# Ledger of designs, part 58: miniprotein binders against q53ft3

Target 1, 195 residues: q53ft3
Amino acid sequence: MFGCLVAGRLVQTAAQQVAEDKFVFDLPDYESINHVVVFMLGTIPFPEGMGGSVYFSYPDSNGMPVWQLLGFVTNGKPSAIFKISGLKSGEGSQHPFGAMNIVRTPSVAQIGISVELLDSMAQQTPVGNAAVSSVDSFTQFTQKMLDNFYNFASSFAVSQAQMTPSPSEMFIPANVVLKWYENFQRRLAQNPLFW

## First folded at step 8 (miniprotein)

Design Va14
Fold by ESMFold2-Fast, scan of step 8:
Structure Va14 (fold): chain B 195 residues (1-195), chain A 83 residues (1-83)
Amino acid sequence: as target 1 above (195 residues)
Amino acid sequence: SVEELAEEIREALEEVEQLYEEAQELLEQGDVLEALKRLMIAYWRAIYALERAQELGLTELIREALELIKKIFELMKKIRESQ
């Protein structure tokens, strides 16, 4: 029903259902995430009068999750971009060596979606400045993906220079796109920030 | 069964075409951000279809998925160049 997208990572389209009206996406290594896109897949709309409240949770200094309301998705506004960088623990560092550079185990954050009545959603106020409708952010993500694809396709085309190309059209062989997909997936698995 | 999976792939490709058309309409209305969101959803649905078709060796569905991915990338490139 829902998708979650982070630049440099595989899109998630299989939320974990934790209650009849509640869905969760896990965000490992969330300290490296700047923006999260939450969207409806478009095949199943919300029932009339209902929408989704979008929450963000990360472990505080005691390891306890604290949910913050980021915004909403509805049939009329089926996607939203949220900036989560800069959201901080209220307590700050509880570490005894808080001033030292100590390697820490990566934390897992979550995006939660609660299906609620639109009237109920209208009564709630999201965390300030979390919602971002930025063409720039989405365009940068898309640009990196396109650049990666064209660089791969171009390198393959050079190796095919010995053949006479079609005079009326350019084509990308099926195996080039499949190879690009395989290389993209492999590199993403090795380093999620490679793009 | 293979036939049921093939039908699922065809349905996914139909969804990709629908999202692509919706993105073009949004661009005509000047809603670039919403168009890009539709294209990203279309892209990942097309990749899903491609992966399933490749596992099953369904050459025509592989070809259709690749053509749709190409169309999506060309439209996204056009959007980028227009900004």
Scores: ipSAE 0.012, ipTM 0.340, lowest interface PAE 8.2, mean pLDDT 67

Design Va2
Fold by ESMFold2-Fast, scan of step 8:
Structure Va2 (fold): chain B 195 residues (1-195), chain A 83 residues (1-83)
Amino acid sequence: as target 1 above (195 residues)
Amino acid sequence: SVEELAEEIREALEEVEQLYEEAQELLEQGDVLEALKRLMAAYWKAIFALERAQELGLTELIREALELIKKIFELMKKIRESQ
């Protein structure tokens, strides 16, 4: 029913159903993630009067999951972009004595989707600034991704088109797209904040 | 099997087509933000399909994925230029 997208990673379209009304996506290496897109696949709409509450879970300093409400998806608004940087668990000590360093096994964060009545959703307050609600923030995110892809792919497409019988027709060769994706993915893995 | 994976890729490409159509309609209605959300989802889903098709050597699906990526890329480029 749902998809989950992280820039530079493969899209996830197979949520784990953990209850009749609850679905989960795993986010490995979540500390490198800045934004997550949650969207409906369009094949199964919500029943009238229902929607999906979107949650983010990360382990706290004790290794216990902390769920935070990010926002909502509905039939009328079937996708949402969330900024999760700053919501992730930090390595900071919570007390003056930091002599005991807890080396935790890397935890997998989760995106949870709970199918709920719209009336119930209206009574809930999302974490501030999690949803990308401003055009500026969303535009910045999209521009960085598009500029990276456009500069890489378009320069090769222009060169290729000039060598074809129809130079006015632009196309993106399979090898260029795959190479860009792999390069972007590697750069994002090395420094997810480069964009 | 390869045929089962090919069907998953075809389904993904159909979802990309739907998201692209929704984005165009939203742009015509002046809802740029919602259109961009649809296109972002479509874009990454399409490159996933391309990557899987290339790994499996499925030439027809590679061509279909590239065509959709080109359409998404061109629409996103137009939106970018209008900012």
Scores: ipSAE 0.013, ipTM 0.254, lowest interface PAE 8.1, mean pLDDT 66

Design Va3
Fold by ESMFold2-Fast, scan of step 8:
Structure Va3 (fold): chain B 195 residues (1-195), chain A 83 residues (1-83)
Amino acid sequence: as target 1 above (195 residues)
Amino acid sequence: SVEELAEEIREALEEVEQLYEEAQELLEQGDVREALLVLFLAAWRAVLALLKAQELGLTELIEEAYELFRKIKELMRKIEESQ
């Protein structure tokens, strides 16, 4: 019912159902993630009067999950883009002295989707900076999204070609996505300030 | 049923159209980078709708999804050329 896109990674479309109303996407190597896109696949709507609250969880220094509300997806607003880089890092400033030796356990962050009543969702406040796109890092995010889009489309084009050796021109060929990606890259190379 | 799945795909395509309109409004306001992000999201949703329609053999929806994806790509190309 849901998809999760992380810049620079293959799209996830198979959430783990951990409860009747709760779904989770695992985000390994979460320290490299700046933005996450959560979207409904569009084929299975929420039940009447319900929507999805989108949460982000990362392990703290004790390995305990710290859940933060990022925002919402609903039948009327089925996709959202979240900035999580500020949420996974400590708020501490740099120190002029050497850092203390700390034991960091690399772990998996999670995107959680909780199916909730719309009335309940209206009473909640998302983290203030989560839905804000950084203009300064937008080019990298966009390039990585294009890479994910290309990988997704190419993977499915190959699957379709294997099932139907002469796919219809109605199917999205890999070369169409490639040309789109190449045109964007070319523009970016000619003018790095384009984006 | 196939009919229920077809209706869900139609709803997804309506959402793609709304994203396309949102992107045009952002362009009119001079928010080029946000418009491109919205267009990438619209393209992504259009591709998912297209693939689902293809799997179900729903020709009308395949054509609608493809036309929306084509419009999105053309707008993105126009934006790139205008920079």
Scores: ipSAE 0.015, ipTM 0.188, lowest interface PAE 7.1, mean pLDDT 65

Design Va4
Fold by ESMFold2-Fast, scan of step 8:
Structure Va4 (fold): chain B 195 residues (1-195), chain A 83 residues (1-83)
Amino acid sequence: as target 1 above (195 residues)
Amino acid sequence: SVEELAEEIREALEEVEQLYEEAQELLEQGDVKEALAELLEALWRALYALERAQRLGLTELITEAIELYRKIRELFEKIRESQ
């Protein structure tokens, strides 16, 4: 199974399976989305020699989906951050979702995951620089998340008189983590560049 | 039921722990990129599990999720130090 995260929205962990090898997530109000995170849940790995091709689709002026290849997830690279804001005006790519070319709701985009042979994936080129997930991108994004949480938790611990010399050893109440998560998501939704 | 939801959260936390262990193994093998990817997945899943556990008032699972988050943070700092 797969997960899908959009800044300012609840994480989705239940993809709609539309074929044995095809999964989709709906993205309502996609015009407001700049980045999407796609990740494997780790419950079931891909079979040997296989991976997932990640596609983004939006409805064209006729309500027909326009599919674009964003990148890939594999057992060796099980998560990726994609920038989709620049792709909303792009042209369609070759895609395996031919049987799903039906009229769609105009305000709803989709993330599609197609389980494919690694050899086939290696011969495909994603649209532009949609995949932001390199070592630098993963490190920067994760650092920003952890730094935001650390600063929030440290500030709370001081105000609650529970501060210890080592933040990694301090007790953090569950509501602090939840509030941090909500605050981080809110800030990302308002300004995706803040991270 | 709440009991069924608690079991789902417990299973999710077991998956987080598995991802954490896989990240440590990848680090030992020198696969920094893959280790970071596994840790990022572990982070998102742990935070989601924490939110669900807190929403349901499941104190034991809340504590477990926070502890896993702490382990993820510590391993990430270890990776940063080696850069």
Scores: ipSAE 0.013, ipTM 0.264, lowest interface PAE 8.0, mean pLDDT 67

Design Va5
Fold by ESMFold2-Fast, scan of step 8:
Structure Va5 (fold): chain B 195 residues (1-195), chain A 83 residues (1-83)
Amino acid sequence: as target 1 above (195 residues)
Amino acid sequence: SVEELAEEIREALEEVEQLYEEAQELLEQGDVREALKVLMIAYWLAIRALEEAQELGLTELILEAFELIYKIRELLRKIRESQ
């Protein structure tokens, strides 16, 4: 359902599902990370009236996770970029992640996504310095990126169905996402203004 | 306050500069794919910083953001031409 991108690292699309409504990405060596991009994959939208609250956690001195609310993703705003440098010594915010995904390694942080009602999300306040994107051109760019991914994933599904006449439900393989990302980057290099 | 928001924009533009330098180093190593990832993140940050600076009317930061966006576009154009 979700992807996570960090500069200098492989794009992650295989979130660990820790509850029906909760997903987590691991961020090893998080002290070297300044920015994280969280985005929705184009194949599965949120149910009507729902969205995703995005959290960041790092291990405290006792190895316990300290969760902070970064912002939100929705069907209307399917991606956001967050600055996490400077958040690593803050106190935890209110969060729906209890004892789930306690980080055991000191250098591993996590991005958590909790699927919640939009009304509930509207009452929450993200931590400072992690500003959600309210920028229309960025939202348009991200929507176009998502649309391109959806079209590529759909063409892959058709190809797979052609090879397997009665396909069951399937997840998008990581290599398919990586190939889409390469194709999108190539197009962006050809025309950075194409959104 | 406007001063606190201006400082956040300045820090974002500094991050863009660092990502731009990282992308150049990756290109020198022949890692075009990774360079494009880094440049895309730099581009998203620069556009957001530009729009925030425009909302606040911070002329110096608007000009700095434009300069960085221009540099990123030029590097992307150079990558395209070399393929």
Scores: ipSAE 0.000, ipTM 0.157, lowest interface PAE 16.3, mean pLDDT 67

Design Va6
Fold by ESMFold2-Fast, scan of step 8:
Structure Va6 (fold): chain B 195 residues (1-195), chain A 83 residues (1-83)
Amino acid sequence: as target 1 above (195 residues)
Amino acid sequence: SVEELAEEIREALEEVEQLYEEAQELLEQGDVLEAIRVLLAAAWEALQALRKAQELGLTELIREAIELWKKILELMRKIEESQ
């Protein structure tokens, strides 16, 4: 139902279901993370009147999880970008995860999603300016994901050419992908985000 | 007119959908390199359509572009994880 993205890491789409209405993603080496994107996969909507409350948890000095409410995702707002870099010294929020207050691995944080009534969500206050959700923010994140995927594609094309030897060194299928990338980069340069 | 520009965006999103479906079919056929190339083209076109819809404040087209982006991101994930 949900996906979780961190810049420079593989996208996660397989959340651990810890209760009927609760899902968790693990974030190893969380101190290096500045932003997290949470999104719905788009194939299964929330039931009518329901949405998802998004929480962030990190281990304190004793290894105990500290949960903080970041924001929400709904059928009308199915993706959100959260800035977590400032939250790691923070106080915990009221949270529905209860028994998750156990000693955890020190370097692993978590994103928690609790499926809740929209009326209930409207009464809750997220911490600080964690939510950086707008169409512009989504566009910026999408550009970064496209760049990451392109780097993967270039590496794959080169490795594939090496694994499938050609009778001529002049026949390199990877060259087609590389030339396409050069054109792609040139097009990106023509559309700067800033004036 | 805004209606003419909106129609151009709709046509672009239709092309994105076609490219996305082509990428899925190529992946099923085992042509991973061509699937990647076509998916990148779909992603680029989707990004341009999203930007144009945002500039014009066309809320419904922004929503449709975002939905296509979710499909693109999911297919990118499948390709990356399968290698």
Scores: ipSAE 0.102, ipTM 0.651, lowest interface PAE 4.3, mean pLDDT 70

Design Va7
Fold by ESMFold2-Fast, scan of step 8:
Parts: structure tokens; sequence; C-alpha cells
Structure Va7 (fold): chain B 195 residues (1-195), chain A 83 residues (1-83)
């Protein structure tokens, strides 16, 4: 039902179901992660009036999970980008995973998705600076994302085409996307309003 | 084995096709932001598949990955022009 993407890692599309309404993705070596994308696969929609609350956790000094609400995904907004760099261990919000006995290794973080009523989700406040936010408008956000990606990719494709016979519009080297994502993450970490 | 890795690449490319179709549906509904997010996910997944196929010298899978990347770029261009 859900997918989870971290730059430079294999996309995960097989969440572990830990309850009828709760799903988790493991994020090993989480200290190297700046952003996580959570999305719906589009095959199975949420039931009418339901959505998904997205949580992030990592172990505290005692190995106990600290869950923090990052944001939401719904049928109307089936993907979201979250900044997890800089979130402190040991500070957690109220969460629906509280009574679950989830066994984790000290170096593994988790993304949790709780299927909840939309009315219930409207009453909740995500932790600060988690959701990628604070753009002046929806249109400005989408335009900046598209321009940044297209200009960067096109610039590298032209350079590569001069070295290989393959048309640049057909081929973008893997290192171009990784470098773009690293640059984007770095800039976003320095100023969330950069994009 | 190379055969097992080739199967993983084919599954990744099938996922890319599904994401591409989802992005088109989102655009038809006017959900531009969501369409762009899905296309970006599709692109990264396709690029991962391309890199693996190139490392293994799997020419047909390289061709399929490049064709999907081309389709993704054309859709992104269409989005840009419509803004």
Amino acid sequence: as target 1 above (195 residues)
Amino acid sequence: SVEELAEEIREALEEVEQLYEEAQELLEQGDVREALAVLLIAYWRALYALERAQELGLTELIREALELIKKIFELMKKIRESQ
C-alpha cells in the first residue's frame, strides 16, 4: 500500500504490517539520512474518511523508541517529503504506537504509518521542521522543484552527450541525480525556504 | 546470480511504469504537486534500475530504462509548459 524512498537507497514498497492499521519501514544507518519520501502506491486507496499519519522513530539512550509525528498522506495528497535531519532523540509526541512492543536495533530508525480518521488527523500537530514546508504558494513550490530538477539534469545530459553517442534527452547518468539530491538536501537543510 | 538481478531490475522497471501512469492520472485531476513528486520517485527508481543494468551489461534492460526516463522527462516538460 505504501512506499518509502531515501536518496541513494533501494526504494521500499513492502512495509511490515504490525497491526491492522499500522505499518512500518526500517531505516538502517539513519544518521546519514536527511529526507524521507513517503507515498501511496496507488493500488489500494484509503477507505472513505481515512488517511495515514506518518511517524518517525529512533531509539533513545535506553533503546526505547521515540515516536514523532511528521505529517500525513491521504488519497488527495498521496505523497509527502519529510526532513528528519536534526530531529533530537528522546523527545516524542503522543503516538498510536505507544503500547506496541516493537523490537529494534539501536542503529535502526523507523517510519510508521497509522491509518486514522481524517477528523482525528485534523486535530494533530506535527513536530516542527519535519514536513517540507514554508513555501509562499503551492505553484511556486512546484515550479521551483521542476526548474531545479530539469535545469540540473539537462545541464549534465548535454555535457555527457558530448562524450558519448547517446542523445542527452534519453540518458541522464546516475551520478547526476545523486549529486542533485545531495545539493538539494544541503540547501534545504541550510534554509527550508530555499526552494 | 545475473538472472536474479535481472529479475529485480525488471520488477523495478514495472514499478516505474505504474508510477508514471499514476502521475498522468494525478495531472488529469489537477494535482500538479503530487504528480511531480510521483514523477521524481519514478525517475530515481528508473535511474537505479539503469545503473544496475549498465553494471551487468544487460543491453535490453538499459534500453527499457532509458525509454522510461525519456517518457518521464517528456511528462515533466509538459507540466512545465502548462504552468
Scores: ipSAE 0.012, ipTM 0.236, lowest interface PAE 9.1, mean pLDDT 67

Design Va8
Fold by ESMFold2-Fast, scan of step 8:
Structure Va8 (fold): chain B 195 residues (1-195), chain A 83 residues (1-83)
Amino acid sequence: as target 1 above (195 residues)
Amino acid sequence: SVEELAEEIREALEEVEQLYEEAQELLEQGDVLEALKRLMAAYWKAIFALERAQELGLTELITEAIELYRKIRELFEKIRESQ
């Protein structure tokens, strides 16, 4: 249902489900991460009246998780970019992940998504500095990512749309999404400054 | 059924068009960040609508999805140039 993207890394689209209403993405080597994008894949909406609270977790000096609320994603606002650089080990806020015993290495952080009632989400206050501070960087990244995917997807879809399909023909996606992810990752590997 | 899935795709593409129009209006108001959020939502919804339309071989919906991708890309270019 969710995706998580970090500059210079493979996009994650398969969150680990740790409870019926809770999903996590692992972020190894989190000290090198400046921004994280969290988004809904768009194929499965939240149930009516529900949304996702987005949390960031890092291990404290004892290896215990410290959770902080970054923000929200909803059907009406299905993507968000967060700046996590500058978040430090310390006391966390109240959070729905408090009862969970998640085993992690000390260098691995997590993005957590808790599916909650919109009314409950409205009562919560995100950490003040989590939101993106630079529209320019976000715009450049989004444009490059969109251009790469658009050109790739269009090569498949336009070819298919220009053909006159027979009634007996079956159009199978040429793993369009998977191939796009591979192509995007390859470009990042070739030029780390791409994003 | 294919007919029910086709209707879901049409509804998704209508949502993409709505998000695109909202993004244009937000840009006219100078709210670049909210415009980008709408465009990102439109981007992902359009991609998944395209994928499903292609799975079902629905040529008209594939064409509509591609047209929306082009509009979204063009709007991102306008934002980029203005920054």
Scores: ipSAE 0.000, ipTM 0.145, lowest interface PAE 14.6, mean pLDDT 67

Design Va9
Fold by ESMFold2-Fast, scan of step 8:
Structure Va9 (fold): chain B 195 residues (1-195), chain A 83 residues (1-83)
Amino acid sequence: as target 1 above (195 residues)
Amino acid sequence: SVEELAEEIREALEEVEQLYEEAQELLEQGDVREALLVLFLAAWRAVLALLKAQELGLTELILEAFELIYKIRELLRKIRESQ
C-alpha cells in the first residue's frame, strides 16, 4: 500500500503490517539518513474519510523507541518528504569511544504509518520542521536531485569525442560521484529548499 | 565477485528499462500520477546502479545507467511541461 524512499538506497515497497491499521518500514543505518519520502503506491486508495499518519521512531540511549509524528499522507496528497536529521540525535553530543564499546546499540530506525480518520488527523500537530516542503514537491525534489547529480557528474566526465564514439571512451571518477552525493546530502540538510 | 555484482547491476538496469516502458504506457492511459510514481522508482534505482557501477569501474554499465537516467529526466521534463 505504501512505499518508503531514502536517497541512495533501494525503494521499500513492502511494509511490515504490525496491526490492522499500522505499517512499519525499517531504516537501518539511520544516522546516515537526512530525508525520507513516504508515498502511496496508487493501486489501493484509503477508504473514504481516512488517511495515514506518518511517524518516525529511533532508539534512545537506553534502546527504547521514541516515536514522533512527521506528517500525513492522504488520497489527495499521497506523498510527503520529511527531514529527520534533526530528530534522531536531540542531545547534540556524542561519545565516540563510549559508543565503540557499546556492542548491542541498534542502529535501526522505523517509519510507521497509522491509518486514521481524517478528522482525527486534523487535530494532531506534527513535530516542527519535519515536513521539508509541500506534498507537491515530491516531483520537483526528484527531478532536481537527478539534474544536480547528472550535471555535477557530467562536468567531470572524460569523453573521447570521435565521429563514431564508443561507450568505453566515457569515464567519470568514482570519487567525484561520491563527493557529489555527500555534498548534496549536506546542502539538503542545511537548506531543504535549495533544490 | 565483480562478475556477480556486474550481473546484479545489469539486472537492475533491465528493471529500470521495464519501469520506464510501464510509465509510458500509464501516460498513454492518462494515469499521470501513477506514471510519475513509477518513474521516481526507476530514477532512484538507476542512480543506485550508477553508483555501484562507478565503484566497480564498469564503464559500459556506467554509460548504460547514464543513458537511462537521461531518458527518465527527459520524460519527467515533458510531463511537467504538459501539466
Scores: ipSAE 0.016, ipTM 0.383, lowest interface PAE 6.2, mean pLDDT 68

Design Vb1
Fold by ESMFold2-Fast, scan of step 8:
Structure Vb1 (fold): chain B 195 residues (1-195), chain A 83 residues (1-83)
Amino acid sequence: as target 1 above (195 residues)
Amino acid sequence: SVEELAEEIREALEEVEQLYEEAQELLEQGDVEEALTVLIEAYRLALKALRKARELGLRELLAEALILIWRILYLMERIRESQ
């Protein structure tokens, strides 16, 4: 039903169903994650009057999940972009004597999706700054992604047009876009802050 | 009217979603070649919607189109790897 995309990593499309109305994606090495994207696959829509509440969780010092509401996805708005770098503690709940190598907090976080009534979702308030909610931040994110896509794809479209005459139409072959996707993912993996 | 143009883009993205769903159904049936054909059409329409959203400065629709393009490209890559 859902997909989860992390900058620099392969997209996850196989959520673990943990209840009739609850789905989870594991985020290993979450300390290196700045942004996550949650989206509907488009195969199965939400039932009428229903949507998905998106949560972020990391394990506390006892291994218990600490859930925070990030935002929502619905049939009308099937994707959402979240900045989680400000939500991870980084310090844990260690004693003042510091973290010993024998006492470790697991580095696996989770994205949870809870299928809920739209009326119930309207009453909830996401944690601050989790969503890329300001116009400026959202614009920067989408413009960066768009620029990378168009700059890479358009250069190859021009080359293709020169090799195969099609002067009245602009065409970007699937192979060029797949190569862009690979190069973009590789660059994000080298610098997770890029996105 | 910007609102009417935004509606046209939203309708285009809904069509892309439908094509994506059709492609997944074809993959479940083992019709890989047909699925790729549908995904290429979905990609073409999504890219057109992305260009329109960018030209009009419709940032949320631009992001939605971009994410949908990523979903299509990822599925196409998975198909390629499995063949």
Scores: ipSAE 0.012, ipTM 0.272, lowest interface PAE 8.6, mean pLDDT 67

Design Vb2
Fold by ESMFold2-Fast, scan of step 8:
Structure Vb2 (fold): chain B 195 residues (1-195), chain A 83 residues (1-83)
Amino acid sequence: as target 1 above (195 residues)
Amino acid sequence: SVEELAEEIREALEEVEQLYEEAQELLEQGDVEEALRVLLEAYKLAFKALKKARELGLLELIKEAMALIWKIIFLMERIRESQ
């Protein structure tokens, strides 16, 4: 139902289901990650009145998971970009994953998605610096994404694709990219300062 | 002047649109290799135009350049998926 994208890495479209309403993506070597994109695949919408709360989890000094609310995805806003490089350890807000003992390697972080009622989501406060609200941060992330795709397309066009594998290793279904583009275009039209 | 630079950017974006249409026609003809080459040229031109428009703060041209870049990226992705 969901996808997770990090610049320079394979897109993940198969989340681990850890509960009826909870899904997790693993982020190995998370200390090198600045931004994460979470998006809906567009094939299965949320049930009416529901959406997804997006959390970031990393191991604290004791090896215990700390889950922080980054933001939300909904049928009306099926993708979101989050900055995780500014988040610190040892500080945890209340969250639906707090009671779960999710086993993980200490060097691996996770993105968690909790399917919740929209009314419930409205009562929650994301961590201040997680959601990408600044034009500069979004522009930097978008430039990196474009560079990754450009490198893939360039290598493909210059050499015979059947003989040389793509160095980017990124795979995104066309319909997902179309939905991402439509949402991006809509946001840009509403707020020219967005970019 | 800023107005002359804006005209250069607009002309570049018009060329990007023409290249995009050429790539679509090449795909309909089955010439995938040439279509990708044309799309890469369009992408380079569009990205250069976007950088210039952003440096000059020309919001409408920034929006137009970004729209064209996304169209190019989507067509390239469809081609990749087909291969």
Scores: ipSAE 0.000, ipTM 0.149, lowest interface PAE 14.6, mean pLDDT 66

Design Vb3
Fold by ESMFold2-Fast, scan of step 8:
Structure Vb3 (fold): chain B 195 residues (1-195), chain A 83 residues (1-83)
Amino acid sequence: as target 1 above (195 residues)
Amino acid sequence: SVEELAEEIREALEEVEQLYEEAQELLEQGDVEEALEVLYEAFRLAKKALRKAEELGLRELILEAFLLAWRIVLLMLKIRESQ
């Protein structure tokens, strides 16, 4: 249902379902991560009136998760980029993962997605400066391009991913990238200023 | 010839790569504003090379130009977020 991407790493498209409405991705070596992209795969939409609250957690000194609300994804906004570098030692926000006894290594963080009512999501405040703020046309263009590419690429990531030389490089099959570009180019024909 | 035009695109992509490295060096020196200006220029050149490769149907160069544009965009986003 969901995908998770870190710049320079292989995309994750197989979230671990830990409850009927809760999904988790592991983020190893999280100290090197500044941004995380969370997106819907486009295969299964949220039920009417529902969306996903996106949380970040890291292990505290006792190995217990400290959860923080990053933001939201919905059918109308199916992807989002979040900055997590400033959140690795903060106090946890209110979260629905309290009953999850998830044991993890000290260097592994998690992204959690909780499927919630849109009305409930509207009453919650994400931790400060977690979501990437769009202040100009370049930032908006970048976000739209990322959304299109990651959603498309994720449809093929489950079958077989090509090797990456290091955690700082992401490698997607050439055919997938070229097909995405073709589809993107067709869309640009109706809005040439999008580039 | 197509081979001649392909070589022009490869030369353009080499220039893009050099600009990318220049921008990273500027970032290491703390010259963030100058680095962004260089990256905007690199992005524009990468887009031009991409469009030219697309017109010629040169699949390998389309991919290479797209991936360079992608790397520039990701670095610019990272810089924007740090500001």
Scores: ipSAE 0.015, ipTM 0.225, lowest interface PAE 7.2, mean pLDDT 67

Design Vb4
Fold by ESMFold2-Fast, scan of step 8:
Structure Vb4 (fold): chain B 195 residues (1-195), chain A 83 residues (1-83)
Amino acid sequence: as target 1 above (195 residues)
Amino acid sequence: SVEELAEEIREALEEVEQLYEEAQELLEQGDVEEALTVLIEAYRLARKAFEKARELGLKELIAEALELLWRILYLMERIRESQ
């Protein structure tokens, strides 16, 4: 139903379903993530009057998740870009010795999606600075381009159990798509300033 | 022919690569707005090449187009974050 994209990483299309109305994506090495894109795959819409509340969690010093509401996805707005870098930097109370002396927590964060009533979602307040401004024309254009791109990428990554392929469309194995993205990510890691 | 269409796609992807390099040079010069204009053009051309390669089932060209699309989008996002 959902996908999760981080620039320079493999797109995730297989969320862990932890309840009938709750889905989770793991984000390893989250300290290096600035933005996360959450989107609907387009195969299964939300029921009428329902949408998805998008949450971000990172482990605190005791390894317990700290959940924050980032925003929403709906049938009418099936994708959203969230900035999470500011949320991570605000983690916990400031320690006199800084992060270097904090007990090591797991480096894995999570994106959670909770299917909720639209009326309930309208009453909730996302954390500040998480949602990318829709007023900025460049940001809007980038969102549309990402939507177009990963919709195609997701179509190739769909499992055979879920997909009835069109006879007129080329079938490319998911492993080939993943290999393309891994190679691209590796190159990005080598030259992030100009690549 | 499929061969002629494949050649057109290869030429389009080569043009995308040149536009990408032009955008990087503009960024080095501090011409951010011009760089974004060039990257938008590169994206449009790469997307069209990708769709054509997909329709023809040309695996290598599909892979090349996808890599260029991601590279363009990554650079655009990096520019956005810097502003």
Scores: ipSAE 0.010, ipTM 0.172, lowest interface PAE 9.8, mean pLDDT 65

